# VH-VL binders against Probable ABC transporter phosphonate/phosphite binding protein PhnD2 (phnD2), part 53

Target 1, 264 residues: Probable ABC transporter phosphonate/phosphite binding protein PhnD2 (phnD2), of Prochlorococcus marinus (a3pdp9)
Amino acid sequence: SADPDKLIVALIPDENAATVIQDNQGLKDYLTEAFDKEIELVVTTDYSSMIEAARNDRLDLAYFGPLSYVLAKAVSDIEPFAARIKGGTKTYNSCIIGNTKKGVTSFDDIKGTTFALGDPASTSSRLFPELTLAENGLTKGKDFQGVFLGSHDAVALAVQNGNAQAGGMACPILKSLKKKGVIDPSKVTTIAQSSPIPQYPWTMRSTLSPELKEKIRFTFLDLDSDKVLKPFNADGFASITDSDYDGIRKAGKLLGLDLSKFVK
Below, E stands for the ipSAE of ESMFold2; O stands for the ipSAE of OpenDDE; V2 stands for 0.75 times the mean of E and O plus 0.25 times the DockQ between their complexes.

## First folded at step 23 (VH-VL; framework fv_acimtamig)

Design f2 (at its last look DockQ between E and O 0.67; V2 from the best seeds 0.00; counts 0 for: pae E 4.3 > 2)
Fold by OpenDDE, look of step 23:
Structure f2 (fold): chain C 264 residues (1-264), chain A 119 residues (1-119), chain B 106 residues (1-106)
Amino acid sequence: as target 1 above (264 residues)
Amino acid sequence: QVQLVQSGAEVKKPGESLKVSCKASGYTFTRYYMHWVRQAPGQGLEWMGEIYPSGGYTEYAQKFQGRVTMTRDTSTSTVYMELSSLRSEDTAVYYCARDHWYTSYFDYWGQGTLVTVSS
Amino acid sequence: SYVLTQPSSVSVAPGQTATISCGGHNIGSKRVHWYQQRPGQSPVLVIYYDSDRPSGIPERFSGSNSGNTATLTISGTQAMDEADYYCQVWKDYSYVFGGGTKLTVL
């Protein structure tokens, strides 16, 4: 339906599903009221599942990571329209972290270690960590062993607990986990931060009615509710376009990713 | 401050090769793409290709495939562009220009290198 | 190949508003960047991401992009603004320039 009574709002599983759902309850309530529609939040099991859902037009709204968005866009007609703005920027950073106790505090220390990654389609827990490592002369499979753990919080916990000696994840998530007491700052060392990455894009399926799409855009861009924004750790949402993620497409090529045939 | 300094003007004959250098400074050399853009006299800008200094990844415009080679020396923060089998039509000012992966525009340009191809 | 179309020339009196168009198929879905090139000089980025200005670029420079046309607008045009202007996009891992527009300040 072009204007369904219920909107499926999918969120990328960059943390455990319960956390993601909880963090977006404010948004759910806000959208419910704004649209006078039932809002169903969905967190898929992995990034690929979300991409497939988009391909099959099962999602009305979807909050992707940059890379997963690019992958989804390659196989669907989803339309990006907004991204978080924080401190006047629409960007965030990827962090490489190491286990402090094990003495992993530099790139050189990562050699010979197990490096935790999130999802293969993750921007800040796969793409940029690998790029950053490569830029520093470290090659996966040669200098370190990679392991995909599915989510950013899993990466953080693995590194903290020493199951992995190093890992890559979104810096904002790391910060949040520290603030919540999930991660002990004394146990995890930030080795590096990436260059700015375009923020997660909100997308809508293209087959929604033009009127509803405009309403969605307006609602997000005009959103100033603290109840929504605080859990989101955002000052608001700003307009974006597909081309804002061309850099992600370019970055993918650096890692030899085929966007049309994504291989895990 | 970011600076891109190119090698000096060259005169070539048809069939020869040109090699222009671009020395970068004022930023982390390995984190930015370097592009080559040329401009024939009285004509517009034409993109030739890009190189990512970290790893040496290159992408060339189709027009120049097989004839252009871009390389880098990370120790000197220098990018090179070689164009072989020169023709009179290759007479142009050649520019190096910087771009970051998350951008798609050229924020800094070299001063340009005039290459004249004449018999 | 993707093509960007610009008028060959635009003339404007000092103090007036100059408008330079850049046409491309569905260009509104792309981010358009603009470069200024004064005679004998290297290009200079004046607008990026359709409407953003780099540091040091006067506020009289603005940009917009929708549909099939991107537009560079120079309000209160000055003699120093006389230059060639090029639009540019990224498409399919290539960089595409418009043909350029010569702006003459009368």
Scores: ipSAE 0.318, ipTM 0.751, lowest interface PAE 1.5, mean pLDDT 94
Fold by ESMFold2, look of step 23:
Structure f2 (fold): chain C 264 residues (1-264), chain A 119 residues (1-119), chain B 106 residues (1-106)
Amino acid sequence: as target 1 above (264 residues)
Amino acid sequence: QVQLVQSGAEVKKPGESLKVSCKASGYTFTRYYMHWVRQAPGQGLEWMGEIYPSGGYTEYAQKFQGRVTMTRDTSTSTVYMELSSLRSEDTAVYYCARDHWYTSYFDYWGQGTLVTVSS
Amino acid sequence: SYVLTQPSSVSVAPGQTATISCGGHNIGSKRVHWYQQRPGQSPVLVIYYDSDRPSGIPERFSGSNSGNTATLTISGTQAMDEADYYCQVWKDYSYVFGGGTKLTVL
């Protein structure tokens, strides 16, 4: 339906699903009131399942990461419309981290180790970490063993506990985990921080009615509720366009991404 | 300071090949694309292609596909561009220019290399 | 395939504002970059991402991009601003330049 009574809102599983759902209850309440529609939050098991759901036109709104968005856009009729702002910017960073007790504090210390990655379709816990390691002379499968742990919090815990000696993840998520006490700052060393990455895009299926799409855009851009914004660590939302992710397309090309690997 | 220093001017005959070098300094060579852009006398800028020094990924403009080859030597921080089967229309100033791996603009340019192709 | 169209020349008096257009289908959905090339010199980046200035570029250089037109604006134009100006975008793993605009300061 072009104007359904119920909106399916998918959220990228970049952290534990219960946490992701909890952090978005404020958004659910806000959208329910703004649209007078039922809002169902969905967290898929992995990024490729979310991309597949978008490909089959099963989602009305979807909150992707930058790389998962690029992969979904290539096979789906979706359009990006908003991203969060903090401190006047629509960007974030990836962190390469190491286990402090095992003395993993530099790129040289990563050679011969197990390196924790999130989901294969993750920007800041896969794409940027692999490219950054490659630029420092470290090739996955040759110089270190990469292991996919599915989510950013899983990466952080594996590095803290020593199950992986190093890892890559979103810096804002690491900061949040430290603030919550999930990660002890003395056990995890930040080795490097990436240059700015475009923020996670909110997207909608293009098959929604033009009137509903415009209402969705305005509702996000006008949003100033602390109940919604606090979980995002955000000051609000700003407009985005597909071209804001051209750098992610270039980076994905360098890794030789195989789109079929992430869809099925 | 970032510098891109190119090899000197060349004179070529139709059917020959040209090979221009671009030596980079003052930055992490492997974190940036190197591009080649040419400019025929009195004309505008024309993108020829790019190379990413880490791994050697290349992308060439459709017009030059099959005639252009870009290579690099990471030990000397140098990129090379070779254009084969030269024609008089290939007379131009050839520039190298850099672009970060996640951006889409050229922040530093070499001094240019004039290549003249005449029969 | 993707074409950027610029006027071949623009003339302004010293101290006045120069505007240089760059036309392209739906260019407002792209990020536009601008280069200055003085006679006999290499190009220099003056605007990136539509409106951002690199370090060292005077505040009198500004840019905008909407609909089918991107614009480079030079306020308080000086004799040293005489140059060719090129717009550029990325599309489909390729880099596209406009044809260039010669700015003359009379």
Scores: ipSAE 0.336, ipTM 0.730, lowest interface PAE 4.3, mean pLDDT 90
ESMFold2 (binder alone), look of step 23: mean pLDDT 94; pTM 0.958

Design f3 (at its last fold request DockQ between E and O 0.89; V2 from the best seeds 0.00; counts 0 for: pae E 3.3 > 2)
Fold by ESMFold2, look of step 23:
Structure f3 (fold): chain C 264 residues (1-264), chain A 121 residues (1-121), chain B 106 residues (1-106)
Amino acid sequence: as target 1 above (264 residues)
Amino acid sequence: QVQLVQSGAEVKKPGESLKVSCKASGYTFTRYYMHWVRQAPGQGLEWMGEIYPSGGYTEYAQKFQGRVTMTRDTSTSTVYMELSSLRSEDTAVYYCARDHWYDTSGYFDYWGQGTLVTVSS
Amino acid sequence: SYVLTQPSSVSVAPGQTATISCGGHNIGSKRVHWYQQRPGQSPVLVIYYDSDRPSGIPERFSGSNSGNTATLTISGTQAMDEADYYCQVWKDYSYVFGGGTKLTVL
């Protein structure tokens, strides 16, 4: 059981890497002080690279999206331990968006168009957009063409600029992009929201010493600093378990996804 | 207010098929799995399978594969369960139940009133 | 196939605390849900997510889950609590029920 002097902390590349690192800098400083250890933040090129790093035991802590977590858990000795609370809940939603100028304002307007998706292993910019469209009678490959653009901000920009007629992405990220002025609200219409999605899990390598794992859990659950929480966009942290992501496993199976292929 | 209303009791002979309906109201029918769970007299609850109304995706418990068929009609918010090649052991109360599943481990938050099916020689 | 084991019956005096166990290998890593079924009635969800109560379920119902055992606890047991109780988990795309426990209030 390991108690390393440096912890490698991977962050899912769901937005531009600089933004991801900036949003987690306060947490990095907090964890450095709490653990008296060196903390190295890493952002991989894509979701599959992060999953492979976890499979090879190269990460000590990892902040996955829900689907990428499920994929990593299937091939790695990791355990989830905390998720942020926001607005009294450990859930969020995916938003289906359309280009306003091209008149894409309803599900019917998506038929026959190009639909922007994020990373293939993304929950709220791939899995739940496809599920939400299916719930409204639209099947990828049959009723619309999906294109993978890698990240949520890339999806939002493609829809705003008309490079895709519609797209799917995390509602909280869309809200943030609108607040920052990256996305003009008048150019992007929100068509629908998905069913609730369990919040991104923080995970740790199961082979860490029991004492270190307990310290990591308590440090997140006890965190109440506004200097850390506000930039992280959280009201606090709550405990989670692997079973909280069973719905993600069911959604993948429902859509016929072979989850093992995302690792290779 | 969520409600699941099932079809009435039936008496069947061995070798016949049964078909039970479950009409849902008070929620978005296409966003929740519907399940069938049965209970033989004096016995516990037994999961039979599930259907997702959007597209009609189904999963059946291994025990019932090959004999059970679940379908739905989204225009009437109704799920159907058909069990073929009935045996006396299929005498049971058949329940439909709604699954809250997206953001947690699935559980049955609402149940139908049950449909008694008696299979007698 | 994953098995959940419950005692077949539990008896308690009115006002006492009833404890109903649900045994399963490493069940503490799963979320456990509990249903009450009164004679001749449909099951009713009384605990979900190990320990959460749906609206309308009295506070005397509580749950815990650790290691190989999940537990439903009913404090201040009343005659109306006399029923069968089932635990349930999800495992490998299947829904698994315990065998049920008949709670008798004498």
Scores: ipSAE 0.558, ipTM 0.835, lowest interface PAE 2.8, mean pLDDT 92
Fold by OpenDDE, fold request of step 24:
Parts: sequence; structure tokens; C-alpha cells
Structure f3 (fold): chain C 264 residues (1-264), chain A 121 residues (1-121), chain B 106 residues (1-106)
Amino acid sequence: as target 1 above (264 residues)
Amino acid sequence: QVQLVQSGAEVKKPGESLKVSCKASGYTFTRYYMHWVRQAPGQGLEWMGEIYPSGGYTEYAQKFQGRVTMTRDTSTSTVYMELSSLRSEDTAVYYCARDHWYDTSGYFDYWGQGTLVTVSS
Amino acid sequence: SYVLTQPSSVSVAPGQTATISCGGHNIGSKRVHWYQQRPGQSPVLVIYYDSDRPSGIPERFSGSNSGNTATLTISGTQAMDEADYYCQVWKDYSYVFGGGTKLTVL
């Protein structure tokens, strides 16, 4: 249906599902009221599953990471329309972290280590960590061994506990985990930050009615509810275009990714 | 502050090769694409290609495929552009330009001073 | 290949508003950047991301982008604004420039 009574809203599993659902509960309620529709939040098992769902036109709205969006866009007609804005910026950074106790506090210390990554299709826990490392003369498989742990919180915990000596993850998530007391700041050292990354894009399937699309766009862009925005640590959502993620496409190509296929 | 300093003007003959250098400073050299853009006398800007210093990845405009080679020396933060089999129409000012590429559709935020290359028999 | 179309020339009297267009298929879905090039000088970024100004660029420079046309606007045009202006986009791992517009301040 171009105007269904229920909207399936998919969220990228960059943290455990419970956290993701909790963080988006305010938005769920807001959208439920705004659209007078049932809102079903869905967190897939991994990034690829979400991309696949988009390809099969099973999602009405989808909140992707930048790379996963680019991948999904390559195989579906999803339309980006909004991203978080905070302090006038629509970007975030990827962080490279190291186990403090094990003395991993610099790029040189990462040599010979096990480096924790999130999902292969993750922007800030795969793409940009690898790019940042490469920019500093470190190559995966040569200078360090990568391991995919599925999510950002998994990366943080692995590094904290020393199961991995270093890792890459979204800086905002790291900050959140520290604030929540999940990660002990004294046990994890931030080694570096990546270049700015465009924020997670909200997308909608192209087969929705033009009227509903406009309503969705307006609702997100006009949203100023603190209850909704607080979990996002955002001032609001700002308009975006597909071109805002051209840098992600370039980054993917740098790592030799085939953006027309799911990454592994 | 970011600076891009290019090599000096050159005079070449048809069939020869040119090699222009661009020394970068004031930023992390390996994090930014460097591009080459040329401008023939009285003409517009023409994109030639890009190089990512980390790893040396290159992408060239179709027009110059097989004739242009971009390289970098990370130890000196210098990018080079070589154009072979020169023709009179290759007479132009050649610019290096840094690419702001990561968070949006790429644009050139800093430019070198340009290098005039004259190809004449 | 993707093509950007600019008028070859635009003339404006001092103090008046100059408008330079950049046409491209569905260019409104892209991000357009603008460069100023004075005679004998290197290009200078004057607008990026459709409408953002780099540090040091006067507020009289503004940009917009929608539909099939991006526009560079110079309000209160001054003699020093006389230059060539180029629009630019990214497309399919290539960078595309417009043909350039010569702005003459009468």
C-alpha cells in the first residue's frame, strides 16, 4: 500500500536491540500520534538484513548508517530526507579506542593487535576506522587483525575487557556508554577521531504516496519535541540529500568495497 | 594554515611529458584527496583526476586515461602529475586543489598557485 | 556525461545584484559549489554545499539550488567581484565544472 495503516520503521542495529528500541520510543510515540498510524519499530539482526529488507520493499521508514544507506540505495529506491543536527552540525566522528591497561594508546600500539570492528557495513565501526588507520600507515591484515563483533557496544566492551586491544566505533556511542557507566573511561583510551561523517539518514520507501512522503518529511523536519530529541542528543532533524553521502561512496571505494553488493 | 605550492612554469615540445609537483602543508596530508585541474588560455576549468595519498589511489578523467599519472610522496607531502604525449592543446595552467570530500559531495577548498605549461614546437 | 550550463557572461552595475545560474539535470538533488577566479589568479571557493560561505567570503555572496538550477547571487556587487565564476558538482566519481561565467561590473 502507498498509504498503509501501519508503518514499519527499521533501525540499524548499531547497539543492542533493547537500547535501540528504547532510544527510539519517544519517536515512535510521536510518529504514532502525528500520523495516526500504527508504528512498528524493527531492529534487524545485522546491517545486511536491514539492507535486504529495504531491497525487498519491506520497510516504510529506515534509519541507516551512512555506509549501510549507500549500500541499500544501490539496491533499492529508498529516499533519504532527514538527519540529526546538533550545534548546527550534521556530522559525527568515528573513534579509534585502545585498551588502556594493555598500553594501547597510540597508532603504533595497534600494530600486532586484534582490532574490534562492528558490522562490515558499519560506517563508524568499520569504514572510517579502517580509513583512519590507513591514513596513519596501518593496514588491516598486515599490521593488525580485524574482528567483526556486530555492534558498537560490543566493540567498546571487547576493548574495555581486553578481548580486543583496540577497536573502532562511533564517538557518540562511546560517549553515551561512558555516561551510562557501561564503559569505564579509565579503561579505554581514545586514540584518534576520524574525519567528520555525515549523520545517519532517515529514509522512506519510494512507493509511499507523495502526500504521505511530504507528511513524513514535514513531520521530521518540523519536530522540536525534547522528549523525542533527547535520546538522539539532537536539536532536530535537518534536510538531507543523497549527495550528502557521496563522501561515503568515495570512502567505500577507497577500501575496495563493491557498493553494489553487501559487504563482508 | 593550509598551503599548496606548485612547481614553476615549464616549456615543452610536442610528444614530451610534463611533470608538475604540488607540495602540501598545514594539514594531514594522507587524509585528503588531491586533485589536478587545468585551464587552457581563455578557457574554463577542466578536472583531470584525483589521488588519495594514503595508499595512492587514483581516479582519472576519461579524457586523460592512459596519458596521465598521478603519484605522491608522503614523506614530503608532495603530489605529482605527469602528462605524456603532449600536444599543443595541453598548453594550460595546471592547478592542484585539495578536496573536502568526507562529509558531503566533494569540493575544492584550497588551490595551488598554478603552473603554466606551454607546449610548442 | 553530466553537464553544467552557465551563461557565458553577466553584467551588473556597482551596487546592484548579480545572479549567475548553473543548470544541470536535477541539479537540485546534488550539492553545488562555486568558485571565483579573478584574472591571473587561482580559483577561490566562495560557496559550498549550495549555500554555505567559507570563512572570509563576504555575506553579499549567497547560493541556492533547486530543481534544475543552482544560483550564485552577489548583492551589492563591487568592482572587486569582477571575475569568472564556476559551478561544480560531483557525479559518478568525477568532478564536473560549469563552463564559467564572466561577471563584468560596469
Scores: ipSAE 0.927, ipTM 0.962, lowest interface PAE 0.5, mean pLDDT 96
ESMFold2 (binder alone), look of step 23: mean pLDDT 93; pTM 0.954
OpenDDE, look of step 23: ipSAE 0.893; ipTM 0.948
ESMFold2, fold request of step 24: ipSAE 0.480, 0.474, 0.486; ipTM 0.816, 0.810, 0.812
ESMFold2 (binder alone), fold request of step 24: mean pLDDT 95, 94, 93; pTM 0.960, 0.959, 0.950
OpenDDE, fold request of step 24: ipSAE 0.926, 0.924; ipTM 0.961, 0.961

Design f4 (at its last fold request DockQ between E and O 0.76; V2 from the best seeds 0.00; counts 0 for: pae E 5.0 > 2)
Fold by OpenDDE, fold request of step 24:
Parts: sequence; C-alpha cells; structure tokens
Structure f4 (fold): chain C 264 residues (1-264), chain A 121 residues (1-121), chain B 106 residues (1-106)
Amino acid sequence: as target 1 above (264 residues)
Amino acid sequence: QVQLVQSGAEVKKPGESLKVSCKASGYTFTRYYMHWVRQAPGQGLEWMGEIYPSGGYTEYAQKFQGRVTMTRDTSTSTVYMELSSLRSEDTAVYYCARDHWYSTSGYFDYWGQGTLVTVSS
Amino acid sequence: SYVLTQPSSVSVAPGQTATISCGGHNIGSKRVHWYQQRPGQSPVLVIYYDSDRPSGIPERFSGSNSGNTATLTISGTQAMDEADYYCQVWKDYSYVFGGGTKLTVL
C-alpha cells in the first residue's frame, strides 16, 4: 500500500536491540500521534538484513548508517530526507580506541593486535576506522587482524575487556556508553577521531504516496520535541539529499568496496 | 595559503605523449584528491580524472581510459598527468584542481594556473 | 552519462540580477557547484553545495537547487562579473560539468 495504516520503521543495529528500541520510543510515540498510524519499530539482526529488507520494499522508514544507506540505495529506491542536527552540524566522528591496560594508545601500538570492528557495512565501525588506519600505514590482515563483532557496543566492550586490543566505533556511542557506566573511561583510550561523517539518514520507501512522503518529511523536519530529540542527542532533524553521502561512496571506493553488493 | 603551480606550456606532435606536473603547497598534500580538468580552445571544462596521493588511487574518465596516467610524488607534493597517443583535439589548457577527499560532493576549491598543450603536425 | 545543460549565454545590465540555470535529471537530489572563469584565467569556485559561498566571494552570489534545475544568481551585477560560469556535479565516480554560460554585462 502507498498509504498503509501501519508503518514499519527499521533501525540499524549499531547497538543491542533493546537499547535501539528504547532510544526510539519517543519517536515512535511522536510518529504514532502525528501520522495517526501504527508504528512498528524493527531492529534487524545485522546491517545487511536492513539493506535486504529495503531492497524488497519491506520497510516504510529506515534509519541507516551512511555506508549502509549507500549500499541500500544501490539496490533500492529509498529516499533520504532527514538527518540529525546538533549545534548546527549534521556530522559525527568515528573513534579508534585501544585497551589502556594493554598499552594500546597509539597507531603504532595497533600493530599485531586484534582490531574490533562492528558490521562490515558500518561507516564508523568499519569504513572510517580502516581508512584512518590505512592513512596511518596500517593494513588489515597485514598489520592487524580484524574481527567483526556486529555492533558498536560490542566493539567497545571487547576493547575494554581486552578481547580486542583496539577497535573502531562511533564516537557518540562511545560517549554514551561511558556516560551510562557501561564503559570505564580509564580502561579505554581514544587513539584518534575521524574527520566529520555525515549523520545517519532517515529514509523512506519511494512507493509511498506523495502525500504521505511529504507528511513524513514535514513531520521530521518540523519536529522540535525534546522528548523525541533527547535520545538522539539532537536539536532536530535537517533536510538531506542523496548527494550528501557521495563522500561515503567515494570513501567506500577508496577502501575498495563494491557498493553494488553487500560488503564483507 | 594553498597553491597549485603547474609546469609550462608544451608543443607536441600527434602520437606523442604529454606530461604535465602540478606542485601543491600550503596544505596536507596526501589528504586531498587532485584532479585534472582540461579545456579546449573556446570550449568548456572537461574532467579527466583524479588521484588520491595517499596510496595513489586513481579514477579516470571513461573517455581517457587507457590513455591517461596520473601519478604523484609525495616527497615533492607533485602530481603528474600523462596523456599518450596525442591528437590534435587534445590541444587544450590542462588544469589541476584540488578536491578534499572528505567532501560530501566533490568540488574543486583551488585550481592551478593551467598548462597549454598544443598538438600539431 | 549524466548531462548538465546550461544556456549558452546570458546578458544583464549593470546593477541588475543575473540568473544562470543548470538543468539535470533530478539535479535537486544532487549538490551543485559553480565556477566562474574570466577570460584567460583559471576557474574560481563561487558556490558549492548548492548555496554555500566560499570565503572571498561576494554576497551578491547565491545559489539554489531543486527539482531539475540549479540556479546561480548574481544580484547587483558588475562589469567584473562578466565571465563564463560552469555548474558541476558528482555522479557515479565522475565529475560532470555543464557546457558553460557566458555572462555578458551590457
């Protein structure tokens, strides 16, 4: 249906599903009221599953990471429309972290280590960490061993516990985990931060009615509820376009990724 | 300040190769794409390709595939563009132009002064 | 291949507003950049990301992009603005320029 009574809203599993769902309850309630529709939040098992769902037109709204978005866009007609804005910026950073106790506090210390990554389709827990490492003369498989752990919180915990000696993840998630007491700041050292990355894009399937699409766009862009925005740590959502993620496409190409296929 | 200084004008014959250099200064050379754009007399701008100095990654326009080679020397912050099998229609001003690799949608914020290459029998 | 279409020429009287269009399929979903090229000179970036202005570019230069048309607007046009103007986008790992527009200040 182009205007269903129920909207499936998919959220990228960058953290454990419970956290993701909880963080989006405010939005769920807001959208439920705004659209007078049933809102079902869905967290897939991995990034690829979201991409596949998008390909099969099973998602009405989807909140992707930048890389997963461009991957999804390559195989579907999803339409980006909004991203978080905070302090006038629509960007975030990727962090490379190391186990403090094990003395991993610099790029050089990453040599010979197990480096934790999130999902292969993760922007800040795969793409940019690897690019940053490469720019600093470190190559996966040669200078360090990569391991995909599925999510950012998994990366953080692995590094904290020494199961991995270093890892890459979204800086905002790291900050959140520290604030929540999940990660002990004394046990994890931030080695580097990436350049600004465009924020996670909200997308909608193209087959929704023009009227509904416009309503969705307006609702997100006009949203100023603190209850909704607080979990996002955002001042609001700002308009975006597909080209805002061309840099991700270029970065992917630079890393050697084939964006026409699921990444491994 | 950012500066892109190109090599001087050249005259070539059909079948020969040209090699133009672009020396960059005033920024971190390895973190910006360098592009080559040419302009035939009285014509518009034509993108030829790009090189990322860190690692030497290149991407060429389809039109020039197999005929263009872009290289860099990180020690001298210099990019080179070589075009082989020259034809009269390759007569143009060749520009190097910088593009930040983190840009969301690549644009050229700095340009070299241009290098005129004339191909004539 | 992706194509950007510009008018060949635009004329404007001094002090008036010049408008240069750049047409492309669904160009509104792209970010458009604009370059000014005076005779015998290298191109100069005057607008990037549809509407952002580089440092040193006068405020009278502005840009917009929606639908199938991007627009460069020059308010209070001056003689020094006489130049060729090119729009540009990124598409499929290529950079695409419009054909250029010659702006004449009458």
Scores: ipSAE 0.806, ipTM 0.901, lowest interface PAE 0.6, mean pLDDT 95
Fold by ESMFold2, look of step 23:
Structure f4 (fold): chain C 264 residues (1-264), chain A 121 residues (1-121), chain B 106 residues (1-106)
Amino acid sequence: as target 1 above (264 residues)
Amino acid sequence: QVQLVQSGAEVKKPGESLKVSCKASGYTFTRYYMHWVRQAPGQGLEWMGEIYPSGGYTEYAQKFQGRVTMTRDTSTSTVYMELSSLRSEDTAVYYCARDHWYSTSGYFDYWGQGTLVTVSS
Amino acid sequence: SYVLTQPSSVSVAPGQTATISCGGHNIGSKRVHWYQQRPGQSPVLVIYYDSDRPSGIPERFSGSNSGNTATLTISGTQAMDEADYYCQVWKDYSYVFGGGTKLTVL
């Protein structure tokens, strides 16, 4: 079990599952060759299910978002080891978006509307959107109604189609959806961007053998294949530590998020 | 330029309270944590607590829980630290210090000049 | 409560390399920050995130962190480097300082 013949690799369901699996097929092939092991990609139904799977030692590798990582780390024996890097940085931003046709182009236009959020445990489609709105004088439940749609692409589509007037999601995912033609740039505009957010961590269960853990770290850090890197829009992978996510822990407290709801 | 300017030195008696101010300038006051750190004569640095000015969220070191209160006035970009039930071991220089960006920080990039508080019987 | 252990003092000759340690359980999984405090002055950040230098800090200041030990290194040590040095981490919503190290340049 410390050196299994098959590695179960969970991917956070921040987009449609088919898309998430397809974007990681190059990585699956790379890891299969590097480890001479079967690699099984899994996408859970929601972020809480992925956290629960990690708690029960059912995952060998896991690609979490920052907040879901913090929640999983609190209840699981996992360790972060790598994050993608682009342009010399291991950070990204959350975007507040609005429906162009409904005239939602500023924070003031969000008042009295429905605001689309992703998964309740999402950093860039829940935590940072709510904090950004609060810092601009907009309180959920008072100034706007928040609805949880589960994933970033669902948020983007709901805003494009007018099912929600505004929403919050990862800026890189919005850019990718526009490039793929899933989102029409003329129908969705960006109102604001958040402060920098530490990039999604790759993690592994700490109960893997020391030899396998070091091989996993090296394999990601040495990765320079365009076949893997281009779907991620990345220059490579860089080392990370648990403390890189201390700011996410602090941010959760600012929102008054009851972290115990995700931890038993 | 970021500046943190603290109130002047104080002399106190045991059992009294102290209240130190820290006026911030040169940055967006409400978007950065402010901390209080003290240093007794000849001793090291000791973290007392933090405040996030937007909303007024506070977290206090366990040692000071129940004696320390941190507040802010966003209209004047000023934070306050009050320490009650003073004892002689509370004699120290009290510093305010700014945390660097709340989501990717955890270190103190700018410090006030310090406020010496002497508690003597 | 998490404890950071530093030597009380380190002495070095001018021009030599000074090494100041900061010991803590599994400190290599944390980001370590270092402050210089000259006599009568407020602390000044000299290293953050283990090894990064703020603008204005000389290149002779460097840092590393692995296992149970973080290290501040000052190469080509000068008289102006004589100061107290503190390491610091975040742990469980608390900010923890080491006890401080007095660097003497003789």
Scores: ipSAE 0.336, ipTM 0.737, lowest interface PAE 4.1, mean pLDDT 91
ESMFold2 (binder alone), look of step 23: mean pLDDT 93; pTM 0.948
OpenDDE, look of step 23: ipSAE 0.742; ipTM 0.886
ESMFold2, fold request of step 24: ipSAE 0.313, 0.000, 0.187; ipTM 0.745, 0.494, 0.702
ESMFold2 (binder alone), fold request of step 24: mean pLDDT 93, 93, 93; pTM 0.948, 0.949, 0.949
OpenDDE, fold request of step 24: ipSAE 0.758, 0.529; ipTM 0.884, 0.821

